# Ledger of designs, part 267: VH-VL binders against b7kms5

Target 1, 80 residues: b7kms5
Amino acid sequence: DTFETVRNTIRIESEVDESLRQLCHEERITKETWLEAAYLYLCEKPEELAQVIQLAQERLSQRKAIADYKRAKTMQERFL
Key: E = the ipSAE of ESMFold2; O = the ipSAE of OpenDDE; V2 = 0.75 times the mean of E and O plus 0.25 times the DockQ between their complexes.

## First folded at step 16 (VH-VL)

Design r9_5 (framework fv_miptenalimab; at its last look DockQ between E and O 0.61; V2 from the best seeds 0.00; counts 0 for: pae E 2.02 > 2)
Fold by ESMFold2, look of step 16:
Structure r9_5 (fold): chain C 80 residues (1-80), chain A 124 residues (1-124), chain B 107 residues (1-107)
Amino acid sequence: as target 1 above (80 residues)
Amino acid sequence: QVTLVESGGGVVQPGRSLRLSCAFSGFSLSTRGVGVGWIRQAPGKGLEWVALIYWDDDKRYNPALKSRFTISRDNSKNTLYLQMNSLRAEDTAVYFCAHRTYSFDKWISYFDYWGQGTTVTVSS
Amino acid sequence: DIQMTQSPSFLSASVGDRVSITCKASQGIRSYLAWYQQKPGKAPKLLIYAASTLQSGVPDRFSGSGSGTDFTLTISSLQPEDFATYYCQQLNTWPLTFGQGTKLEIK
């Protein structure tokens, strides 16, 4: 057999994960096959991949900002 | 081995229509990842992208031209068409068709083979 | 639309010179940039894609660099056949757009 997979864990925001699970259930596919198909499709149309990357950058920045806020609030509460 | 040959250019009056053809060989437009684009060049000017068609019949247009120009294909003849309606003097240009491919590991597409172009002149 | 601005518009040089042409994008395009050469009366010819990857059959005196918004095409030692007009093109954002061109002339 030449097919090989790797095991990875990732954190997905709960509301996004719930929606993705519902889609995969309705379409009778798995989350990993959806991810593989989405990536391969976008690689064939790199002009569209750019939009996905822009969105990913925005989401990464937002997640960092939320994490920084929580860290700062915890520090402030500890020293008040 | 990839070749593209444009035809159908000529002199037309403003407001008229013209259909350009691009006959190609050495590739199939049904092959995943393949596309063909139209690019034009007005006399003495630079290059302007007109339209692109993908292997799955998905299409993209320059927004300035979308209302007047339509790209289509006939895979049985290995031929691409550009229908140009309501022609204006500003549409005067050499029109090239170009093979589009992509790089999986560099995440980019590009126009690697071009035809020699066909000339459209819009004047009274 | 992403505007691609080339500099200079005209460049005069001698055989054997090292020359550089720059291309600036109005917003980030990562490395989604191609360079083309066009001789009078001919179709453009692809030189470089992905900002720095040399197309097959293109002489290695051509090189590309840059990412984000600032890109450079370099010809390390000009040959007689290199006198032409050069265009950059971004392929990051619709509509696809080209720079206005740089005409490279012999002194």
Scores: ipSAE 0.451, ipTM 0.842, lowest interface PAE 2.0, mean pLDDT 91
Fold by OpenDDE, look of step 16:
Structure r9_5 (fold): chain C 80 residues (1-80), chain A 124 residues (1-124), chain B 107 residues (1-107)
Amino acid sequence: as target 1 above (80 residues)
Amino acid sequence: QVTLVESGGGVVQPGRSLRLSCAFSGFSLSTRGVGVGWIRQAPGKGLEWVALIYWDDDKRYNPALKSRFTISRDNSKNTLYLQMNSLRAEDTAVYFCAHRTYSFDKWISYFDYWGQGTTVTVSS
Amino acid sequence: DIQMTQSPSFLSASVGDRVSITCKASQGIRSYLAWYQQKPGKAPKLLIYAASTLQSGVPDRFSGSGSGTDFTLTISSLQPEDFATYYCQQLNTWPLTFGQGTKLEIK
């Protein structure tokens, strides 16, 4: 395995991010190594991976819905 | 070339225990991605998943059976086991062991090879 | 738990017929679906996995289609050895669950 890393910018829901930060601090790991480890584990557990993907899709849909709502609200305010 | 052969079935009274064995060949349960599981079929009924054990000794159970059934393995003997405790009449079934393969390409696991099964009858 | 419902439970057909069996999942399982064939006194035999991928050694008259919640097993031209019971299984979520089965009988 190589140890070359790639910089990524990810946006995490604030409460989830804070909880994850706390966990990583207590376990003396980083969010980066947590994500790597979690992904590798899930790749070898397809049923768990499938469930996580479904959950991720639901969360994405929620984000989109919120974004659409905010956009609609902004447009309404412009015409008032 | 994958083969699985179940044994240990028989007639037992309710409340008793029974241990099933599955001798397999043509694969290793130490191979990453491989699993082996138990599936049962009551007389004239459909299929019910019982338990699964992975190459790394991780285990999964049917929640309805977890408290009474235990899956284990002996890699040195290439044998899978199912310890069944507090047996009930509704546990009467043919018990199959099956090889579970992992497709890295499709990120999916499935039962591709099955044994012929061993019959367990629970009756007073 | 995910419930798998097959339709029909019983099907009568003749050699040479085109037949289809349906499997419906109580929630979305993407393509995480397998089909099995079982003859009396025998172990189930894997036919299709990942909803549409034919298992090695299985005749190409068998095919699978569908995604999400609705799936179909099709036999393009029924052969005498195809009369059996067929089961679908979801591979998406614990606990693993099967359909109740479809018995394909000779007309």
Scores: ipSAE 0.209, ipTM 0.811, lowest interface PAE 1.9, mean pLDDT 93
ESMFold2 (binder alone), look of step 16: mean pLDDT 93; pTM 0.947

Design r9_6 (framework fv_miptenalimab; at its last look DockQ between E and O 0.94; V2 from the best seeds 0.66)
Fold by OpenDDE, look of step 16:
Structure r9_6 (fold): chain C 80 residues (1-80), chain A 124 residues (1-124), chain B 107 residues (1-107)
Amino acid sequence: as target 1 above (80 residues)
Amino acid sequence: QVTLVESGGGVVQPGRSLRLSCAFSGFSLSTRGVGVGWIRQAPGKGLEWVALIYWDDDKRYNPALKSRFTISRDNSKNTLYLQMNSLRAEDTAVYFCAHRTYSFDKWTSYFDYWGQGTTVTVSS
Amino acid sequence: DIQMTQSPSFLSASVGDRVSITCKASQGIRSYLAWYQQKPGKAPKLLIYAASTLQSGVPDRFSGSGSGTDFTLTISSLQPEDFATYYCQQLHTWPLTFGQGTKLEIK
């Protein structure tokens, strides 16, 4: 393994981010290393990975629905 | 060079217990990503997954069998076990142990090496 | 549980034939699908994993395709040693489940 890193911008739901931040602080790790470790662990148990993927897809759909609702509301306000 | 050899099969009466063993070589169950599982096959029937144990001692069971069957390991002996209690006629089958691994780039697991199986017959 | 349904259950063919066996999952399993070959009195042998990846040492006349719910195992030119029973397996969701099997017989 190499120690080369890539910069990423990740937007996390606020309540989840706060909880994860607290966990990482208590365990003396970072969100970055937690994400790396979690992904690698799940890759070693693909049967569990599939379930996480399903959950992630559901969360994405929810984000899109909220975004669409906000856009629609904004449009309505413009025409009133 | 991976080999698995099952043993412990035999003829038993209903309600009795039996412990199967699987001696393996060519790999270690302490290696990350490695698993070993039991799969059984009733006479003239298809394959049924029974249980799986991971390198970290995490275990998965067929829900239909979880209450009666227990999977375990002895790393010092490179041996897998299946404790079967309260045996029933429908437990009659060839029991295979199989090596489980995963593909990092394909994000999937599979059973790539199998033993020849040991026969369990439950009858009065 | 995810049900795996193979078709046909029995298939008669001749040496040199192109044959296909299908496996259908009761719900989406992405590419978490493996194919096994079993001969009488022998242990199953892994042929394909990840729906389409050929296991090392397996002849390239075997191929797998599909994703989601519909999968196919194809033998491009049947050889005498290919007459056996074939099983699909999903490794997407607990409990792991197999198809009922397809017995490939000599015509």
Scores: ipSAE 0.627, ipTM 0.891, lowest interface PAE 0.7, mean pLDDT 95
Fold by ESMFold2, look of step 16:
Formats: structure tokens, C-alpha cells, sequence
Structure r9_6 (fold): chain C 80 residues (1-80), chain A 124 residues (1-124), chain B 107 residues (1-107)
């Protein structure tokens, strides 16, 4: 087997998803082929991949902070 | 067999310009993932990265040197160049060119083959 | 810029000794680290990349370990030809930077 694929669902921030969807439509590619190409390209320039990972860590931290805030607000509402 | 040979070094006065060459064989700078960099070493000192050029002509520079140094290439001659302008005494060093490659499975790059260097002396 | 600090700056040891050289990054660089050997008057030679992967043709007495900010190069049984200066280099964040070097002398 030359290409095996894995089916996954991912959650993308809505504004980013809209922009990515429009780009993929205009270029006549899919989100999954864009993701594969972006990853393979960055692997050829690991110095740039390192910057992408740093930004991804920052975004993950911020998504976690928003989730923690929502959880704390929900607990406050249960006690009121 | 990967080889790199630097040339163009010499003794020059401050404020002058010099162009270094790096003639290479055993690889192509058109191959995806390949790059060549310049690294220098002042007398009795450690190594300092100067610049890198990628296979797609993308370039990166040490910010302290970017205003005065330019990396370029001529693929038809398998040759890399470093143009150095407004030379200063602190630019005195051995200049190495080095082949850069990457590891897909380790997500990093490295300089695996080096030339023997060419000496630049900036003397008043 | 990421500062790479090597320790010790100077090391003297006997043939057969196990020696270690450390390299500390001022910020996390994951495993984006290479080790080089340089003998007097010669170009550097790559020993290890990705913190722990041995370059082809390098003797297996050399090994590397670490991740994040703290890295170690180890020579398990020192040989006379290992007299050299050793440099670490991070390849994570522009500009690429090297440690200041560790000079190894063999008695």
C-alpha cells in the first residue's frame, strides 16, 4: 500500500477555518492535502517548523485559558 | 562524496569589500531540503553563524551582519558566494562554508559537511 | 537570541576515562541541537544531531542526551584522538547560535 489514510475530525477556530476553506476552494485543493503539504514543506525547513510549533503552543495555551475561564464561570453560576 | 572548497580570502584594509566563493560537489543546491551556510571563527574564538541559503533561494542572515553581507549562488557552477562590504577589524576570521541537510524523522537540521575554510584578515 | 552555555570551558582527562560536556540553552530548543568536534587548524566535524543521533562514521563511544534546555555529550572511553574543542549548536531559533566551546586535553 503506497498511501494509507486516517480519518480524523479536528476543531479549528471559525475565522481560521473560513479563511482556510476559501483558500482551498480557490486553489482547488482539500484541507487535508493542504495540511499534508504544509507539514512536508516545513519538515524540509525545520528551523521554520520550530517557529510554527512555538506559535501552536501559544495558541493551545490561549485555548486552554478560555476553557478554564468558562469552567470557572459555570461553577460560579451553579452556586448562585 | 560531498566536498566544499572556500576561496577568495586575503588581507584587506578596513572599509574595503571582499567576495568569498564556495565551490562544492557531491550534492545539488536544487535538491529539496538542501542548504549551504557560512560560519566564521575569529582567531582563538568560537564559531559564529553568518548566513544560510536554501535550495529554493530563500536566505537567512545573522542580524548583526545583514546590512553588510550578502549570500548568493550560481547553480551552473555549483558555487556559493558571500559578498562582504565595509569590512571591519572584527570581521577577521576563518570563513567556512558548510552543507546543511535535515532529518524528516527527527525534525531538525544540521551542518554535516564543512570546507576547510578561507582566511580573511582586516588590518589597518 | 538563544544563548548556548557550555560547561566546562576546559577539561583535562586520561585515556580510558568517561567524560561529559554539558550545554545549556537560554530557552527551550526541544531536540534541535548538534554537537561538533574541531581539531586545531581544521574544520568542525559533525558528531551528533537531533541531540542524540550519531552521525554516520562517528565512533559509538560518543553519545548525546537531553531535551529542552539541558544537553550532554558523553565520551564513554576517551581515546588520544579525541583531543579537540567541542561545540554545541542550536538550530531552533534564528539566529543559529553555538556554545562557546569546550577544550578537551588528554594527558
Amino acid sequence: as target 1 above (80 residues)
Amino acid sequence: QVTLVESGGGVVQPGRSLRLSCAFSGFSLSTRGVGVGWIRQAPGKGLEWVALIYWDDDKRYNPALKSRFTISRDNSKNTLYLQMNSLRAEDTAVYFCAHRTYSFDKWTSYFDYWGQGTTVTVSS
Amino acid sequence: DIQMTQSPSFLSASVGDRVSITCKASQGIRSYLAWYQQKPGKAPKLLIYAASTLQSGVPDRFSGSGSGTDFTLTISSLQPEDFATYYCQQLHTWPLTFGQGTKLEIK
Scores: ipSAE 0.506, ipTM 0.860, lowest interface PAE 1.8, mean pLDDT 92
ESMFold2 (binder alone), look of step 16: mean pLDDT 91; pTM 0.937

Design r9_7 (framework fv_miptenalimab; at its last look DockQ between E and O 0.90; V2 from the best seeds 0.64)
Fold by OpenDDE, look of step 16:
Structure r9_7 (fold): chain C 80 residues (1-80), chain A 124 residues (1-124), chain B 107 residues (1-107)
Amino acid sequence: as target 1 above (80 residues)
Amino acid sequence: QVTLVESGGGVVQPGRSLRLSCAFSGFSLSTRGVGVGWIRQAPGKGLEWVALIYWDDDKRYNPALKSRFTISRDNSKNTLYLQMNSLRAEDTAVYFCAHRTYSFDKWTSYFDYWGQGTTVTVSS
Amino acid sequence: DIQMTQSPSFLSASVGDRVSITCKASQGIRNYLAWYQQKPGKAPKLLIYAASTLQSGVPDRFSGSGSGTDFTLTISSLQPEDFATYYCQQLNTWPLTFGQGTKLEIK
């Protein structure tokens, strides 16, 4: 393995981010290394990975629905 | 060069217990990413997944069998076990042990090597 | 549980024929699908994993396709040694489940 890293911008739901931040602080790890470790672990148990993917898809759908609602509301306000 | 050999099958009466063994070679169950599972096949019927054990001793069970069946391992002997309690007629089957691995790039698992199976017959 | 339904349950064909077996999942399983071949009195043999990846040592006349809920195993030119029972398996959701099997018989 190499130690070369890539910078990423990740937007996390605020409550999840706070909880994860607290966990990482207590365990003396970083969100980055936690994400790396979690992904690699799940790749070795694809049966569990599949369940995480399903949950991730549901969360994405929820984000889209909220975004669409906000856009619609903004449009309504423009025409009032 | 992976081989699995089941043993311990036989004829037993309903309500009795039986322990199956699976001796394997060509791999180690302590190797990260490796799993070994039991799959059974009733006479003239299809395949039914029974249980799986991972390299880290994490276990998964068919919910229909979890209360009566226990999967375990002895790494020093490279042997997998299936403890079967309160046996029923419907448990009559050939029991296979199989090597489970995963594909990192495909993000999926599969059973790539199987033993020839051991026969369990539950009858009065 | 995810139900795997194969079709047909029985198939008669001749050597040299192109045959296809289908497997349908009761819900989406992505590409977490494997195909096995079993001959009488023998253990199942892995043919394909990840829906379309051919296992090492398996003849390339075997191929798999599909994603989501609908999957197909195809034998491009049937050989005498291919007459057997075939099973699909989903590895997406606990408990792991198999199709009921497709018996490929000689016509």
Scores: ipSAE 0.633, ipTM 0.891, lowest interface PAE 0.7, mean pLDDT 95
Fold by ESMFold2, look of step 16:
Formats: C-alpha cells, sequence, structure tokens
Structure r9_7 (fold): chain C 80 residues (1-80), chain A 124 residues (1-124), chain B 107 residues (1-107)
C-alpha cells in the first residue's frame, strides 16, 4: 500500500523546533514521521492524549498572551 | 468472546496481603491499544478505579493506592495480577478486571468487557 | 482529581417513560465520558462511550449527549430490564473517576 500525504504549514516555537530537529537528526527520522508516530501512539492511549491536549491548550494561551504583549509594546513605542 | 475471570479473593486480617488474578481470553495484551484495568466496588458503594496496564507494560495507579498495590502480568498465561499489600478495612470490595480499548475517531478510551469480580473482605 | 456528580441519586419511573440521568464533571473533560449499567450482583456493562456513541449490542432506546462538563444519559422508552444502577466515568484526567451512581427503579 502507498499512503497519500497532505502539505501543511505550521509554526513551531524556535527553541522547541531546534530541540526537535536535533532529536530527529540523531534518530535518523524526519519531523513529519515523528509527528505522525507521536499522534498515532497517543491515539492508542487517549488518557495520555488528553494530557497532551491540556498542555497544548496551555501553550496556545501562553503564545496568545506573548503576542498581545508584543502588540501593546509596539503600539506604546510608536507613540513615545 | 472476550472473557475475564477474577480469582484470589477471600477474608483476610488487616495488614495482610492478597494477590488477585484475572485470567482472560479472546484478546492479547500485546495488541496495540489494548489495556486491562482493575476497578473495585465497596459494599453498597460506587465504582473506584484502581489501576491500568497497557499493552506496552506501561502502568497507571490510583494515587491513593499506589504505595500498596502493584499490577503485573504473565502474557504466557493470559493472566493479570493485582498484588495488594498492607490491607485495610476500606479495601473491602468486589474487585473487577476489565478490558480497555480505544476509539481512534472519538479520541477516547473505555472499559468494554468486565469480569464478574472477586470479593475481598478485610476484617478482624 | 475530577469529581463526577450524578443526579438524581435515585429515580423511580414507569415502563414506557422517558428518563434522563445527568452527570456533571468538576472541570472540562471534553467528550471523554462513558456510561455503564450495573444490575444487582453483576458486573457493569458499557452502554455509551465518547459521551454519545452507543456501544454495539446496546438497544437504541439508550442515548447520550453533552460535552465539557454536563452530560446526560437518556432512556427513551423505559423497559422492565432497565432496572439497574447507572454510572458515568471520565477518562480525560488521571485518576480515572466514576460518578456515585444513579439507581433506577421501575414503578
Amino acid sequence: as target 1 above (80 residues)
Amino acid sequence: QVTLVESGGGVVQPGRSLRLSCAFSGFSLSTRGVGVGWIRQAPGKGLEWVALIYWDDDKRYNPALKSRFTISRDNSKNTLYLQMNSLRAEDTAVYFCAHRTYSFDKWTSYFDYWGQGTTVTVSS
Amino acid sequence: DIQMTQSPSFLSASVGDRVSITCKASQGIRNYLAWYQQKPGKAPKLLIYAASTLQSGVPDRFSGSGSGTDFTLTISSLQPEDFATYYCQQLNTWPLTFGQGTKLEIK
């Protein structure tokens, strides 16, 4: 069997991406295969998937808060 | 076709140990996504989750019990064990083992097949 | 720990009635909820998983709804064999926890 792929664009926090890139290099895998494997593994343990989702929600909130702060600081600097 | 049969219950004094067995058939603990859990029910009370073992030997415990209870398995006999140490009166219950599986498209798990339970009574 | 609270604790109804049992989680559990039926002296039997998906072999008079924190099990036309205690269980957060149960008696 061949499997079809879909192209997607994602943004990963730079420190996390650097760490993930190094792991994938050392293990001789790609980020794509790592992502697929991690998702499939977690689907087999939904109790753990639920915890990953909780962490993802927390990270999303943190990214939004940082983005809001940066916008507010940029606006303040333009009016000083 | 999935069956689970618990055994090893009985009447014991506080402070003693018991090992419960769960003999199962119709599935393999080596199958990805499969697990088996222990759930207990005190007389006249509701259900309380005790422990879960996954197909890859990963284990999870109810934090209130983890210092005294250990889940283990013997795949060659299709048997799961619950070692219960330092038993207390509050451990008196029917102990069920249950097959755990998951739904890929619903992203959740559940206990779909249960044994009939074995009774543990801790009494002086 | 996530506390699961069922209401009512006891329910009495007639054959043919539509009955509903609610289950509330102390925090969001998405749809990671199962419902079980337990008859006296017997093991629990899975009715519904993922809050609303009916387990194979379970009569279609049983249904589940809800997400987040509020969930409902409904029996659309109560039958004599539905006399039992019903439990919800969350599977979102360790430790896995059950509601305290709802005992359904047929008048």
Scores: ipSAE 0.487, ipTM 0.854, lowest interface PAE 2.0, mean pLDDT 91
ESMFold2 (binder alone), look of step 16: mean pLDDT 92; pTM 0.944

Design r9_8 (framework fv_miptenalimab; at its last look DockQ between E and O 0.68; V2 from the best seeds 0.49)
Fold by ESMFold2, look of step 16:
Structure r9_8 (fold): chain C 80 residues (1-80), chain A 124 residues (1-124), chain B 107 residues (1-107)
Amino acid sequence: as target 1 above (80 residues)
Amino acid sequence: QVTLVESGGGVVQPGRSLRLSCAFSGFSLSTRGVGVGWIRQAPGKGLEWVALIYWDDDKRYNPALKSRFTISRDNSKNTLYLQMNSLRAEDTAVYFCAHRTYDFDKWTSYFDYWGQGTTVTVSS
Amino acid sequence: DIQMTQSPSFLSASVGDRVSITCKASQGIRSYLAWYQQKPGKAPKLLIYKASTLQSGVPDRFSGSGSGTDFTLTISSLQPEDFATYYCQQLNTWPLTFGQGTKLEIK
């Protein structure tokens, strides 16, 4: 029969999401099946998975830094 | 039983080429998740990773060697090759071929079976 | 490239002793570290992968620990067949790199 699925909400940077949507449209797949395939493929090449994880860690750090900057700047402007 | 046997080593002059072979049995290089690595060891020195070929023919090279070394395969013979060009004295080493596999649950790979190596000597 | 530095380079010990060999990475490699044993004139043999997982058929006197940059291989009670050179290898970042080796000899 069919696979059990879990429904999730994720937030993706808008430019990345647009590019991913276009790719999935052209290849006639869904974001969900792309994500599943990418993960399963990388599990077979852990050396490359490690590179993806390193990039993910850098992107997470960058997103946190931008959020901290915006919060600090907004508070400064509010108190000036 | 997984086995790998390297061959094609010998004594060559600097600037020449040599092709090493890795003949294997007990696995298929077409099996998903499988790869073969080349690792070398200079006399009295430690181990140096040379290259890795994956089941899907994707390849990775040590950047210091990439311009001179290439991997190819002959699927009909369960054999792959390391072509070594423009050989230098520092390429003198025992060259090992090693089976690479992965552990899905631990998200890692490793070199679990090794051949006995073939010796390359580059001298004038 | 990630430099892997082993300590000590040379170790003399007696049968029955407990020994430890360390491996330090120049950058974080999480737990993507393997240990190999190599006897003179022979190919390396995998002992441990993912820092602490014993390869099948490896005696349980061998153990590994650590994460990040600092890793340890421990042999709890040396046997005559354990005298060899030991190498660590990181598998986190291309190019894959090995430590320089630790030679373990009988006192």
Scores: ipSAE 0.522, ipTM 0.860, lowest interface PAE 1.8, mean pLDDT 91
Fold by OpenDDE, look of step 16:
Structure r9_8 (fold): chain C 80 residues (1-80), chain A 124 residues (1-124), chain B 107 residues (1-107)
Amino acid sequence: as target 1 above (80 residues)
Amino acid sequence: QVTLVESGGGVVQPGRSLRLSCAFSGFSLSTRGVGVGWIRQAPGKGLEWVALIYWDDDKRYNPALKSRFTISRDNSKNTLYLQMNSLRAEDTAVYFCAHRTYDFDKWTSYFDYWGQGTTVTVSS
Amino acid sequence: DIQMTQSPSFLSASVGDRVSITCKASQGIRSYLAWYQQKPGKAPKLLIYKASTLQSGVPDRFSGSGSGTDFTLTISSLQPEDFATYYCQQLNTWPLTFGQGTKLEIK
């Protein structure tokens, strides 16, 4: 095992981020190590991974819908 | 070369308990990624998933059966068990044990090897 | 729970025919779908997994297609040994669930 790290910029929904931050503080871990551990666990349980991917796809769709709405609203305001 | 052989089936009265066994060879339940599960089939009916146990002793159950059924293993004997309590007429079925594999390239699992099953009949 | 619905429940065909069996999931399961063949008094046999991947040792006259909610098992040229009952299974969400089965009979 190597501990070489890669820099990442992750944008997390504010309520989820706050909850995760609190959990990590209580358990004396970091969001980074939590994410690594969670991914490795799921990789060994493909039935669980499938469900998490499903949820992730749904959340992505929601983000896109919100973004589209904001763009449409901005455009509408420009032409008023 | 993977083989699974179920045993322990029989005729029992409602409310009784029964323990099924599945002796397997050609693989180890200590191997990472391996699972073994129970699937049952009522007479003339389809297939119903019952339970699954992973190499790390993690377990999954059909919610409808979780309160009455317990899956366990003995690695030293390469044997899978299904403890069935408070048996009902609707539990009458052929019970199959099956090997669950993990395809790392496709990120999926499936039941690739099955035993021939053992018959459980619950009747008054 | 995810309900798996197969169509038809019964199918009559002749040797050499091209036949298709469909499986519909009550919600999206992407490609996490397997097909099994079962003959009377025997254990199910895995045919296809991940919707379209042929299991080793299975004749290539069997093929699977589909994603999301609609899936199809196709036998390009029916052989005498292919008359059996076929089941689909989703492996996307607990609890694992099967279709009700399709019995393929000789015409």
Scores: ipSAE 0.340, ipTM 0.841, lowest interface PAE 1.2, mean pLDDT 94
ESMFold2 (binder alone), look of step 16: mean pLDDT 92; pTM 0.946

Design r9_9 (framework fv_miptenalimab; at its last look DockQ between E and O 0.88; V2 from the best seeds 0.68)
Fold by OpenDDE, look of step 16:
Structure r9_9 (fold): chain C 80 residues (1-80), chain A 124 residues (1-124), chain B 107 residues (1-107)
Amino acid sequence: as target 1 above (80 residues)
Amino acid sequence: QVTLVESGGGVVQPGRSLRLSCAFSGFSLSTRGVGVGWIRQAPGKGLEWVALIYWDDDKRYNPALKSRFTISRDNSKNTLYLQMNSLRAEDTAVYFCAHRTYSFEKWTSYFDYWGQGTTVTVSS
Amino acid sequence: DIQMTQSPSFLSASVGDRVSITCKASQGIRSYLAWYQQKPGKAPKLLIYAASTLQSGVPDRFSGSGSGTDFTLTISSLQPEDFATYYCQQLNTWPLTFGQGTKLEIK
């Protein structure tokens, strides 16, 4: 395997990010290596990966719903 | 070159216990990504998944059977086991062991090699 | 549990025919679907995984398609050795479940 890395900008829900930061600090790992390890582990158990994907899709839908609500609210305020 | 051979089947009375064995070769259950599972088939019926054990000894069960069936392994013998307790007539079936692997590219698992099965008959 | 329903349960065809077997999942399983062939007194044989990927050594007259809830196994030109029972299996959700099977008989 190579050690070449790619820079990514990811946005994590604040409470999840804080909890993950705490875990990584205690275990002396990084969020990056945790994510890599978690993904590779799940790839070896696709039956579990499928469940994580489902949860991820649900979270994405929730994000979109919140974003849409905020946009609608902002628009409403502009016309008042 | 992967082979699986089931044994331990027979005729037993209801309420009794039976332990099936699956001797395998051509792979190791200590290899990451490898799994081995039991699948059964009642006479003239379809296939029913029973249990799965991963390389790291993690286990999954059919909820309908979890309370009575236990999957285990002996890596030193390359053997898979299925302990069946409180057997019922509806447990009558051919029991297959199968090699489970995964595709990193396709993000899915599958059973690519199967034994010929061992027959379990539960009758009074 | 996810129910897998195959159609038809029985199919009669002749050598050389193009045949299709359908598998429907009670909920979305993405592409986590496998197809198996079983002959009487024999163990199941893997044909296709990931809905459409042909297992090594399987003739290319076999093909799989579909995603989500609807899947199809197709045999482009039926051969004598293809008369058997076929099963679909979902590997998306515990417990793993199979279709009830499709018996392909000679007409």
Scores: ipSAE 0.681, ipTM 0.902, lowest interface PAE 0.7, mean pLDDT 95
Fold by ESMFold2, look of step 16:
Formats: structure tokens, C-alpha cells, sequence
Structure r9_9 (fold): chain C 80 residues (1-80), chain A 124 residues (1-124), chain B 107 residues (1-107)
């Protein structure tokens, strides 16, 4: 009768999370069901899934660049 | 058994329009994950993707053709259409329609069944 | 647009030979590649999808390998019915593009 689920924790950029929470509230859905629906929909259109993966890779690169900048600035402040 | 049959080809003058039809059976275009595409092949040349329509009426076009070609469907007749406007000599080709499906496990799509094509000749 | 380049463009071989046809993408396409066979005057027929998954009803002498940008279709022992033109197609990036074809002829 009951489906099995997995519980996990992820970190999402705060402005993106705020926007997603507002959307889910207005549509009367949960963040979890939105994520599941989005993934299943993209699996039905793999050509679009490929584009999402490319954007995800770009966003991962952006996060790395921000982290590198913060580390470099911290080292500069330590040596002054 | 999945079948697709194209029709509506012929000889037309440059600048004119043609509408191709693809009558299909053995699947429904309202089934999630299903699509139908048009692919063409100029005489002595390779294959060129033209357009795709998904089960939810979402459409994708080859950018080189998008301004002149329109894909549409009539689910009650199990028929797909390709409206071709402002035809040019380089549009001369055999036009195939093809069933598109996907693999959930492999995260890809593919064109698994093809019609035999209809010939469009743009000349004179 | 992703350009798909097949090599060789033309191949002459004998029944029983092992042959390989390559397909190179101008950008990474992961494993989103299909192989088709086309005989003169006929529609293309799907052989392989997802780079290496054999379509139902296709003989197991056909195999596919590769990922990223470099892909290979191999026919382990040519049969008379295998003489045809072969096309690869990428399904990673719009527009969906095909290789220029490899014509396999009997020697």
C-alpha cells in the first residue's frame, strides 16, 4: 500500500529556495513532489534533460569560482 | 505493429507551399513519452532532422527551417502534418516521418520506426 | 550545432569480415547516440541507441561502443544483407544532427 521514500538533505542557494517555496505554496504542492515531477517529466524528454544537465554543470562551476574567490580573499586579509 | 505512411509529396514551383501528411497506427501520440518527427534526405545526400512533436503538443524545429515549416497533428485521425511554406530548390528531398520514444534507464531518446517517405521536388 | 563526422565515408569489405565505422562529435554528447542502417530506396532502420544498446530484433553481430565524442559501430562478421549506408545521430543537443553516412560495399 505505502510507497517507499528516502530522506535526505541538500543545500540550495537561498534566493532559489525562496522562489521555489513560493511557487509550491501557490500551487499547493510540496517541494518533494515538485522535484519528483520535474525529474520524471525530464526523463520523458531526454533531449531537454540534456540541457538541464548542461545548466547544472555551469552552476556547479559558478559555485566553485565563488568558493575560490572567498578563499583567495581570506588569504589576502591574513597577510595584511 | 507500428506503421507510418507519408503522403502529400509532389512537384512544386519555388515559393509555393505543400502540406505533407503522416498517417500512423500501432501507437497513440497522446501517450506520455511518445513523439513523431520529420527527417528529410536530399537526393544523394544524408539525413537531416526537420522537426519533432511531443505527446503534449510541444514542438521543436531545425533552426534553419523554423521560419518556413510548421509541424502539427490531428489525434482523432492519427495523423501528423508538416506545412512547408516558401519552398526552395534545396528543400527537394524524400521526407520521412518517424516514431520517437525514450529509455528511462538510458536517459536518451531514439527514432525506432520510420515510414518509407514521400518525395518533394521543388523546381521550375 | 553539433557536427557528427563519420569515418570512413566509404568502405569496401568481404562477407565474413569484421568492420568498424567511427563517428566523432564536435562536442560531448555523453552516450546520446543512435546508429541507423539504410538500404537503397528504403527508410533508415534503427540498430543501436544509447551508444551501445542493441535494438530489439537486430542481430548481435552489431555492437556499439564509446561515449563523449568518439563512437564506434562494429559488425563482427559481415553478412550479405549488411551492405548498406550507416548513419550516426546525436540526440543530446538541438538540432538533432546526423553524420554524413558511411557506405559499406561488397568487395
Amino acid sequence: as target 1 above (80 residues)
Amino acid sequence: QVTLVESGGGVVQPGRSLRLSCAFSGFSLSTRGVGVGWIRQAPGKGLEWVALIYWDDDKRYNPALKSRFTISRDNSKNTLYLQMNSLRAEDTAVYFCAHRTYSFEKWTSYFDYWGQGTTVTVSS
Amino acid sequence: DIQMTQSPSFLSASVGDRVSITCKASQGIRSYLAWYQQKPGKAPKLLIYAASTLQSGVPDRFSGSGSGTDFTLTISSLQPEDFATYYCQQLNTWPLTFGQGTKLEIK
Scores: ipSAE 0.539, ipTM 0.863, lowest interface PAE 1.7, mean pLDDT 91
ESMFold2 (binder alone), look of step 16: mean pLDDT 92; pTM 0.945

